# Ledger of designs, part 85: VH-VL binders against q9umr5

Target 1, 268 residues: q9umr5
Amino acid sequence: SYKPVIVVHGLFDSSYSFRHLLEYINETHPGTVVTVLDLFDGRESLRPLWEQVQGFREAVVPIMAKAPQGVHLICYSQGGLVCRALLSVMDDHNVDSFISLSSPQMGQYGDTDYLKWLFPTSMRSNLYRICYSPWGQEFSICNYWHDPHHDDLYLNASSFLALINGERDHPNATVWRKNFLRVGHLVLIGGPDDGVITPWQSSFFGFYDANETVLEMEEQLVYLRDSFGLKTLLARGAIVRCPMAGISHTAWHSNRTLYETCIEPWLS

## First folded at step 21 (VH-VL)

Design pp10
Fold by ESMFold2, last read:
Parts: C-alpha cells; sequence; structure tokens
Structure pp10 (fold): chain C 268 residues (1-268), chain A 122 residues (1-122), chain B 112 residues (1-112)
C-alpha cells in the first residue's frame, strides 16, 4: 500500500524518459501506482510555465482525489518549478514527498551543454535582453532565467520565478506560502556534474550573487525572509538534501544508486 | 540596414495550405522576435504569432486554432509562416516584422517586410 | 484578449491643423517592470505599416517631431501638431503587455 507517485518532466522532455525510474519503483515498491504525465512534451515544454502549471493541475486533481492518504511528486528539471508552483496554487493538494530532481529552483544562468544545444554560441550575458520583455516571458526558459548581473530586471520582469519565490509582491503570496508549507517533505536532488543546471546549486536553492559567488540556500534573501516557507520547512526538519556527484543532467532518472539513495526512502 | 524580403503573391484554393517566407538581410536574426501580422482587404491588422529563432519556438494566437505554424531557419536567416485549411476569409496581405534592441531592452516591429498577398478562391 | 479601441475611426482634418487620435485598452498596459508597452503605427496607402511611437511616447528615428504620444494606464493619445499631406493613411495602436498582443481597429486620417 504505497502512496501513488506522479512524475512531471522537464524542458524538451517526454514521459518516455522515465522508463528506468518506473522500473526501479516497480521493483522496490511493487503495487505503487505511478503516473508519468504526458503533457507539454518536446517543444511544448517551452510554453509559458503558468500555462503548464494550469494543465498539470488539471491532470493531478483526479489522481489526488483517488488517493486521500496522499501522493508523492517526482519532478525533473524544469518540471520541479512546475511542481513547486502547483504546491503553491493548490489549496487542496495532498502531497507528502515533493522530490525535486535536479531542478533550477533558484533559476538558471548558463550556456551549459543542454542550453548550448539550443544556443550554439555563448549567450548567457545577452539573453536578459529578450527574456526580460513581455515577448520573451512567453517562453518557459525566460520564466526562470535569472541573470545575477541584471537582478533588477529579473525582479520586475519575471512572470513566474520571482513570483513563486516571493521576490516580488503578489496578492496571493500569503496563500501560496501556506499551501506550499502543507507538503510533508521537500527532497532536493542534484550534483556538481549535472552540466546543465547553472549553478548546479540552484537545485538546492543556492544561487549566484552579483560576483557570481554561489550563496547557499540559508544565505539567500528568500530563505532569510522566509518568503515562501523555506526557513519554516528547514526548522520543521522537512527539507532533505541529497547531492550526488558523477551524474549528468539526462541521467538522474536512470541511475539506480541515485534512486536507492535519494528517491526510494521517500516513496512511503 | 536591416531589410525583410518576403516571398511572392499566391493564389490558393479553399482547404489547401500556404507557406510564406521572410528573409532577413543586413543584420542579425536569431535573438529577435519575428512576428507575423495579416491584413484583409480594407480591414485592420491582426496578429498571428511570432517566433524567437534562438529558442526554435513560437507563440500562436489561439484564434487560428492550430492552423498556423511558424518556423525559422537560422542558417539562412529566414522565417516561415504556414497557414493550413485555407478559407476565403484568409484572403489578406501577410506581413513579417522584426524588432530591435534599444539601450535597455527589446522593442517590437521596427522593420517590416513588403507584404505577401494570399488570395483564397475556388 | 486585451481589446484596443480607437476613436475616431475616421478623422478628416484640414491641412496645417492639429489631429488627435485616442486609444483605450480594456485593461492596464503597465507591465510588472513599470513599462507600458503601447505602440503607434502609420500605414500610408499601399504601403507596409511603419512604427511611429514605442512605449507610449518615444518617437522612432526618422519620425517628424510633429508626432507625439502620451497617456498612461488604459488611455493613450497620438497627436499630430500640424497635419501635412504625407500624413494621410491609417493609424493603429497596439499593446505588447499581454499575449496575444492586439491592435486597435485603425483610424483613417483624411485631408478635407
Amino acid sequence: as target 1 above (268 residues)
Amino acid sequence: QVQLVQSGAEVKKPGSSVKVSCKASGGTFSDYAISWVRQAPGQGLEYLGYIIPIFGAARYNQKFKGRVTITADKSTSTAYMELSSLRSEDTAVYYCARGSYDSTGYEPFDYWGQGTMVTVSS
Amino acid sequence: DVVMTQSPLSLPVTLGQPASISCRSSQSLVYSDGNTYLYWFQQRPGQSPRRLIYKVSNRDSGVPDRFSGSGSGTDFTLKISRVEAEDVGVYYCMQGTKWPFTFGQGTKLEIK
């Protein structure tokens, strides 16, 4: 009698990418109902994140309704931002474990191997110019692009990340924080060899200051001000940090050691 | 000097598709929004959608319900707009446009193509 | 969608006299960054549109200083201080704050 698991994919991704993860869950927790949501696949993952949140919300409602004991979320890469927003906007979610699998939780600032595929030439210093406009904010990458050298533009132009982080005033900020805090555990997974998430510490709510020095979660203003509940969750013992070296961005959901160490213990 | 040159006029039958090209010269292409706008005879401007070629992704006006496809070829600095399941009311001049960057940001519609007349008749 | 409403739709003017075109949006055009993404375009007969004004009041290069834009929130105005024969055409406002970005109906400027 394991809680159902809902899987949310990332940028340029699809449900097929999780075949090994499904296999691991079936072997270690037989009888677990696992649903990999087949929405916003491939290039549709570039649609505005609020559109994706709405679509995934509609898909998870019936799953949660059938499981009054609770569900778990495993959310990969960009999908971890979708899931965090779901936890904020759903006043009736019953999520026990939110497993954030190498997600850019504090944003992205890098022309990494994955993004270099998209941008053959280095663009990180210039992308703010279109991202911090209404035209760029219609694309998911720009919804969580976080240029530490243009933080004022980020804070004011971001239609998604600055809002769910509580970095800009929003009439629903108090309700979103309350809803997010109903999660049982926040499991943060990532590592230094990811190669895409930049800085990789974004998966643990770390990020660059203006000098590109990485500040840890506990050094971030959003933590110190408890803007969306990180300080409260940490004090409650509800944050689990599970870093692992040696795993590239596309391999997080297909590494058995990572699964056994970082994921399996939280799939009660 | 940036210039946008569009493909020539087309006459199409209802139910068919049309693909209009927009080639940029005299400037860069991939990190701008390339927009498509149409104008039916004697009528106003209507926004179809746009692409940011560096993302390889487009936004569409849902009014067209999946009939519009916008793509770009970065190597040739050319954007394309394809309109499928053509109807007589799709008869219009189709324009492409590119923005520019000012001192602190992006501004749309600085450069316009010459327009492409698409006539849909039986 | 944000509805952009222009007034008047037809504007006959005498050469050398001022002209004023109003544009009203169904919601505020102030974006979260404090900018107002309101644009004005001119389309002369038989030609492609041309951007005149960006972000409410900024005149594009090569646009005569007799053109000016103003307004805030939901109400915007394009003014021509002294109409010349070359100003004949249709003028459109457009909002770029909320997708889908939308145009007004157009205002046809004619010389009496």
Scores: ipSAE 0.830, ipTM 0.917, lowest interface PAE 0.8, mean pLDDT 91
Fold by ESMFold2, last read:
Structure pp10 (fold): chain C 268 residues (1-268), chain A 122 residues (1-122), chain B 112 residues (1-112)
Amino acid sequence: as target 1 above (268 residues)
Amino acid sequence: QVQLVQSGAEVKKPGSSVKVSCKASGGTFSDYAISWVRQAPGQGLEYLGYIIPIFGAARYNQKFKGRVTITADKSTSTAYMELSSLRSEDTAVYYCARGSYDSTGYEPFDYWGQGTMVTVSS
Amino acid sequence: DVVMTQSPLSLPVTLGQPASISCRSSQSLVYSDGNTYLYWFQQRPGQSPRRLIYKVSNRDSGVPDRFSGSGSGTDFTLKISRVEAEDVGVYYCMQGTKWPFTFGQGTKLEIK
């Protein structure tokens, strides 16, 4: 039989959003136990990401304990950051495939209409002012807000992303890197027509430099310094990049071609 | 410059709810923390929670979670605090406050509303 | 929750003399960015609170220079170098480092 699959949703989301993904898995991998974690739904997805990580950790522990051969994670949007933090903080995880489904892995610097809760005029150039404060860090979007024009503030004030990326020194960095490196495969999925993740290359650990030029994963300091294990994973052949054009942010988990091409092969 | 104007005093029965408004004028609204603080007669200040309107989400002091709801209407630059299941000990002046930005970053509580007296009596 | 403890709770002061108000936190108020999110407020009788000092020692505009803030870590002080009649009121410290953000219990300053 197939390894159990654990699904972690994104911002303003709930388990219902994944009904089509569940159908695809059942069709191609019958008998697979799939658990869509029903935590931090809707507005609760704006709670600090470390609070979400703790709650999801408590939920995945019994599932992993019952599956000694391993599990797969499918983690959508903001959920991909939750899952990456889980891989770092859990010394006992047994994740084979970590499937990051259009997740802002290097952060977010965008104010697209799809997020709907953003101000009608562009706020991205000014949001750093509140995000890089204790008041803003109490909200998940600020936990991964990454203003390329205020990188020093990001590095010093981020309570989440700068830490899980190893961009700011902390006493757990070595242990978190070791834990993350126990993953079997890191499957990165995203594309240029997403419309929400900004830059969309954040889903592949790319991000803006100070001139808003996208630097790819291999050009990032976190990769070059191997701060949390990306260089090691790539050298091991454990990173799979599966870009696909023509898919909007809400359609990643309901597109059959995307599933068959990018997800299905990794659900052994 | 910036002014916060709160709704008028309320007299309520135990078990009912109250909703206090806080309208901002003379400046922008949506990218600030809008805080709610109360002060019972002769007592100190107590922090209820805050909202950042651009996120449409609030943080609540656990002491009040389940009874307090904080919302904002970006189109009218107005924040609201609703307290349910009122008791006599909820009698207090309720303040809203907004922060500001300076060269050192975000600073809370720069502007205060005039306060709204809520009296809970049987 | 971070507990903020003020002393004294009542402070009678002779006009023209200095005043000092202590505020202690139950844990360090230094945030990851190196800032200390400690604030002081003044509430004159019958008025809304007013911010006096932000981030330990920074005086707000329009606050007389006889007010100063100092301290670090867990121990903070508001000083008034020469108390004037208009300084009557209640003074609060507040921490903004860890949610829920909390106030001290207040210090009532009176002219004796």
Scores: ipSAE 0.840, ipTM 0.921, lowest interface PAE 0.8, mean pLDDT 91

Design pp11
Fold by ESMFold2, look of step 21:
Structure pp11 (fold): chain C 268 residues (1-268), chain A 122 residues (1-122), chain B 112 residues (1-112)
Amino acid sequence: as target 1 above (268 residues)
Amino acid sequence: QVQLVQSGAEVKKPGSSVKVSCKASGGTFSDYAISWVRQAPGQGLEYLGYIIPIFGAARYNEKFKGRVTITADKSTSTAYMELSSLRSEDTAVYYCARGSYDSTGYEPFDYWGQGTMVTVSS
Amino acid sequence: DVVMTQSPLSLPVTLGQPASISCRSSQSLVYSDGNTYLYWFQQRPGQSPRRLIYKVSNRDSGVPDRFSGSGSGTDFTLKISRVEAEDVGVYYCMQGTTWPFTFGQGTKLEIK
């Protein structure tokens, strides 16, 4: 039988967005128990990510307890950051596949259609000013905003991303790394036509240097120092990279080919 | 120069709602925290919550238990604070305020509205 | 919630003499970025509040140099080296480190 699947949604999102993904799982893995968590929907997805992590933790504990052989996580967009934090803070998680579906794992720095839809301003060059303050850090977007031109501010002011990436020293780093490394597989999904995640390589732990040149995962200090376990996971063959072109940000969970290629093989 | 102009004084009955407006002029609006603070007669300042209009979302002081709604209309550079289920202890001057940016980063409460007196009585 | 405690609550002073207002927080106001988000506001009679000091000791533009802020961790002080008639009003400290952000009770400064 198939391990239960837990789905964690992204920014401005809700559980309904995953109806097609649920259909695909039912067709290819009949009998799979799939739970799409209905917490922090819509504008509630802008609440601090640590609040979201706490709420999702409370929701996943009973599901994991009833599935001693393990569960899978499918975590979309911002939800992939929530899930990575869950894997770090939970001593008792039993996640086999962590499927990160176009998630800004190394942060966000970009002009996106949905950010430009919000207001016609020079947003990415100026957003660091409020994001790297206590006022900004009360909103999830700022918890993973990563301005490569103000990396010192990011490293010191980020209340979430710099911590779960091990980019700033903290007392839980060793325990979080140990917990994260209990995952069976890390499945990284994303692509160049996403249109929202910027750079799109953030979904693969790539990110800009100060010149906005993308450095791949293996060139990042967090990988080289193995700060939360990426180097260890890659060495044991546990990282799967599944890039796919031609998919916009809102279509990752409703594309049959993407599901069959990048998700289905990992839902044992 | 930045100016915040609030709507006029209101007299309300207990159990009703009030909505105070705060219009910004002479500066930008969307990427600042627009805060709401109140002051009961003869008493100190109390933080209700704030909105960052570009995110379209607000943070609320839980003390008000869901009675406060803070919104913004980006096209008119206007923020709103609505307080429902009014009680006599809600009688206060309600202020809006906007932050600013300096060489050390974001700083709150640089510009203040003139205040809006809300009186709750039978 | 972080409790901000001011003393004294009432402060009569003689023109030309110094004044000192204490503000204590129930926990450290040092944020992860190394900044201490402690602010001072002045509210003159019949007016909206005005920010005087940001991040403990930084004077806002147009604030006279007779105003100074100091302190660290949980203990902070606003000083006026020589009180002038226009300084009459209520002074508030505020913390901006931990949501919900909170004000002290206020200190009413009056000329005696």
Scores: ipSAE 0.836, ipTM 0.920, lowest interface PAE 0.8, mean pLDDT 91
Fold by OpenDDE, look of step 22:
Structure pp11 (fold): chain C 268 residues (1-268), chain A 122 residues (1-122), chain B 112 residues (1-112)
Amino acid sequence: as target 1 above (268 residues)
Amino acid sequence: QVQLVQSGAEVKKPGSSVKVSCKASGGTFSDYAISWVRQAPGQGLEYLGYIIPIFGAARYNEKFKGRVTITADKSTSTAYMELSSLRSEDTAVYYCARGSYDSTGYEPFDYWGQGTMVTVSS
Amino acid sequence: DVVMTQSPLSLPVTLGQPASISCRSSQSLVYSDGNTYLYWFQQRPGQSPRRLIYKVSNRDSGVPDRFSGSGSGTDFTLKISRVEAEDVGVYYCMQGTTWPFTFGQGTKLEIK
């Protein structure tokens, strides 16, 4: 019997977006119980990420309890951050594979066409002003906004990403690291043609330095300090990186080739 | 230079809805939080919620149990506050307010509208 | 919710004399960035509220220097060194650290 699969959607998304993924899973792993969590859909996905984490936690706990052998998580876009936080706060999760599907794991600082309807380019450069305030941090987008030109503000004002990354000291850092390290495999998926995640390497914990040069995961302080367990996971062979070109952000969950190459191997 | 102009006074029946507008002028609109605060006659200030237009989303005081809806039209630089299922205790002056940016960051409530009196009576 | 408690609620003052208003929060107002998002507002009779002080002690432009804010953590004070006739009104403290953001009850300043 295959382990249950739990799917968490992204920003402005819903369970409907994953109809193809469900089809693929049913075809290749017949009998798999797939649950696409229909929480915080549409505009509700702009609610604070910690609120979302709590809501999704309530939904996954009973599923995990019924699956003593473990479950798999497929978390798309913003959902990947929700899932990482979820695994950090749950001391009793039984996640085998955590599949991060084109998620801004190291944050967002984008100027892509997808986000232009929300933020004009000139405003994105100044988004730090509202995002790194109590008013801004009440919205999910600001919870993982990572302005490389205002690192001090990010480190001090980010109420979500900086905390789950262990970039800012907090009382739960050690425990969260311990909890996250319970994951069997961390599967990181993303690609250069995403068009939304910026930089796209954020899906692999890469990100901009102060000169907007993209540094890889192994160059990040969170890795070097093993602040939430990336270095430990890599050392024990638990991190899988699956980059793929030619896939737009809204197609990651509906591309058959991507599924077969990057997702299916980790559902057994 | 920045000015917030609200819609006129309203008289409503219990159970009905009211929608108050707040038009901003003299500056940009999308990257500021527009807050809504009300004040019942002879009472203090109460925070209803706020919207950040560029996000197209608002935060609400849960005290109102979903009766408040705050929206914004970026094309007209106008924010709206709708309160449904009106009760007599909703009788109040409703204010919109906007923040500003300084060298230290974002600061709310720098500019205020003139207020809109909403009277709920049978 | 964070409860903001002002004292006194009524403040009769003689012209030219100093005035002091206290505001206490039910929990610390220090945000993760180290700032304390405590605000003071003035509302004159028949007018909209006006921000006087932001982040505990920063005076807004156009606010007379006779107004000053101080405090830390959970205890804050607004002081008026020499009360003038135009200072009549209700004063509110507000916290902007924890949602939902909340106001104090207000302090009504009157001339004796």
Scores: ipSAE 0.928, ipTM 0.969, lowest interface PAE 0.5, mean pLDDT 95

Design qo2
Fold by ESMFold2, look of step 22:
Structure qo2 (fold): chain C 268 residues (1-268), chain A 123 residues (1-123), chain B 112 residues (1-112)
Amino acid sequence: as target 1 above (268 residues)
Amino acid sequence: QVQLVQSGAEVKKPGSSVKVSCKASGYTFSTYYISWVRQAPGQGLEYLGIIIPEYSTANYNEKFKGRVTITADKSTSTAYMELSSLRSEDTAVYYCARGSRWFDSTPYYMDVWGQGTMVTVSS
Amino acid sequence: DVVMTQSPLSLPVTLGQPASISCRSSQSLVRYTGNTYLYWFQQRPGQSPRRLIYQVSNRDSGVPDRFSGSGSGTDFTLKISRVEAEDVGVYYCMQGTYWPPTFGQGTKLEIK
């Protein structure tokens, strides 16, 4: 009776991390078919995001075909960027709710343990030298690295985020916008205690200006120009914001209060 | 002037519930966090939970989860805290306090406090 | 939960003399962004708590300049350079870096 749910994981993640989310869905929506996609697990989550999008697309096609009345996406962290790209590149997707669970939708500009592991001698201020190179763009983290102090390099070098945001001209921009706008609801989840997404407001399409002042979604050029459909979605009432304090990055999919408040209402 | 005004003192029997109100004025109620804190007689401060009124997204200290419910009514600029299954150790002054805007990174800075509501639980 | 430990718990002081209150956390309060969410509150007898200091060292508007906060990591201090009669009450530190926020036990400041 309920639409199938497809779950897309984040960096260095596994299906076991979603066991609590699966339990919550089963308790509140019995009989819901939930598929946690097990592609690009562990270190494979560092592969270029367009490679991941291609693989996830192949996996979701048969699921969507079996459910002509629609599906829902729950996409965690890096997985939320994969899912947003899927909505743009798939001419015939049937996604009702796209639930973005603490995803760096406007990019990342912060030192994390994962970045220290990959680039132990670099800090966020210097990482643009690596990420905005052809070698750096072979790592998923660099595909959404967004240095507010080197915007010209970002716009020139970003092979993923600048394209799906419509910040760089490309021949598919109009089609991608049309496809993205077919989503029923965009549900944005995140909070100030996340500890990884930097700024955490990236989960709500907020981001730094050149002075590292965080501007809201409605102050971003991509919103004002409606480059991929955010302004249209907001005017349509299709954007749902669900911020919650007190949740760390690894706990978004294992907190019952968050599930009941922010996820459950959108799993029709 | 930014102000939080709470409901009056209450006397309750064990096993019952209490609902304390916190009416805000002087600012945009819906966009700022509201925290709830209590203080037993002669004791220190204890954090209960928080809400963003605009989105009704509440979270609770695990110690009180299952017994505390925090809600908000945007039309009256009023937050509520309800504590159920009351015990004698729940006797305390209950405070609401304002945090930052939800979009800022300081939900707990509690710059403005209500006057407090004494809740007495007695047999 | 992060444990906040204050010392001393009772602080008798002579009017006009300095006072110093220590607060220690069970783990570092520095967030990945470099910010430290350590707060100081004053509760005068019969009143609601009042915030004095936010984010370690920033004095709230209307708080006299005789109050100052300092510290880093796990160790923090509230100083009153010259204690006045209206300073009597209980002082609490609070951390807001980790959920849930937690308070120290309080330091009761009294005039000798």
Scores: ipSAE 0.812, ipTM 0.913, lowest interface PAE 1.1, mean pLDDT 92
Fold by OpenDDE, look of step 22:
Structure qo2 (fold): chain C 268 residues (1-268), chain A 123 residues (1-123), chain B 112 residues (1-112)
Amino acid sequence: as target 1 above (268 residues)
Amino acid sequence: QVQLVQSGAEVKKPGSSVKVSCKASGYTFSTYYISWVRQAPGQGLEYLGIIIPEYSTANYNEKFKGRVTITADKSTSTAYMELSSLRSEDTAVYYCARGSRWFDSTPYYMDVWGQGTMVTVSS
Amino acid sequence: DVVMTQSPLSLPVTLGQPASISCRSSQSLVRYTGNTYLYWFQQRPGQSPRRLIYQVSNRDSGVPDRFSGSGSGTDFTLKISRVEAEDVGVYYCMQGTYWPPTFGQGTKLEIK
């Protein structure tokens, strides 16, 4: 039998968005038990990411307990960060494939419609003033806001991304790394036509330097220092990169070609 | 020195399949997009699909309803375009073209083109 | 799909005279990054297409400076300041902002 699949949605999203994905899985892997977690939907997805991590943890623990052979995670957009944190804090997870579906794994620094809606009077270059305040960190988007021009503020004020990345020292860094390394495969999916994740390379742990030049995963400090296990995962062949052109952000979970190419191979 | 060399002309029957090759040289094949475009006689250009050879991830114009398959062989620096269930309307010159590096944001750059492959579909 | 409309479709020009080709898109080609992915290609008789212009106004190396691209949003123009005999062929605009990329109908430039 196929391993159960757990799906975690993104910002302003719900389980309904994954109806096509469910169809694809049922067609290609009949009998698969798929659970789309209907937590923190819509505006509730703006709640602090650590709160979301706790909620999703409570939901996945019983599922994992009933699946001693392991489970697969499909985590979309913001959900990819939630899942990475989840795998970092769980010392007993049994995740085989962690599929990060167009997630800002290295953070967000883009003036998208999502941000404009929340901060209509703020420009991308000024959002650090809000996001790196105690008030700003109460919003999920600010939890992974990564301003390349204000690295000091990011490192000191980011209450989520900087911690799960091991960029700021904390007492759980070693344990979180150990936990995360329990994953069988890390499947990174994204592409240049996304239109939301900025830069889109963030889905592959690429990101801006101080000159807004996008560097690859292997050039990032978190990789070089192996702060949460990326270097180790890559070395043992556990990281899969699956970039695809022509996919918009809202289509990653509903495109058949993408599913067959980047998702299906990791559900067996 | 960067060039794409395509396979020779093909004559096919309706309902059959054709596979056109595109051999790249002068650059790191695996890291650049390859696009496929066709042109019917006396007509304009039509986009077929794209691939990243390094990861063999391809996407297609939905107009072709799954008849197009694009693949790549990194060991030979060759991209392939296969078109199945051929029709007379598929008679065209098929081109491959190089895009940008996959980690850049301009997949459809198409700065270098192959010489084209004529595919004729006739009963 | 985004529709690209070129005008004129036929362009007879006297040698040494200027030429202008218009390309209109059915929607704005400005991407979320602020970039506009509009390209111009030249196809001489019996040859493969050749890129002339990328991202509206950037001329490829080896392309004569008599070629220039301009425009914004949905309206774009390719200009040839002084047409030469070697400029005979079909010119295509292409958008790469939206999937799938789409081409204009082509403009056939001929010498009078």
Scores: ipSAE 0.916, ipTM 0.949, lowest interface PAE 0.5, mean pLDDT 95

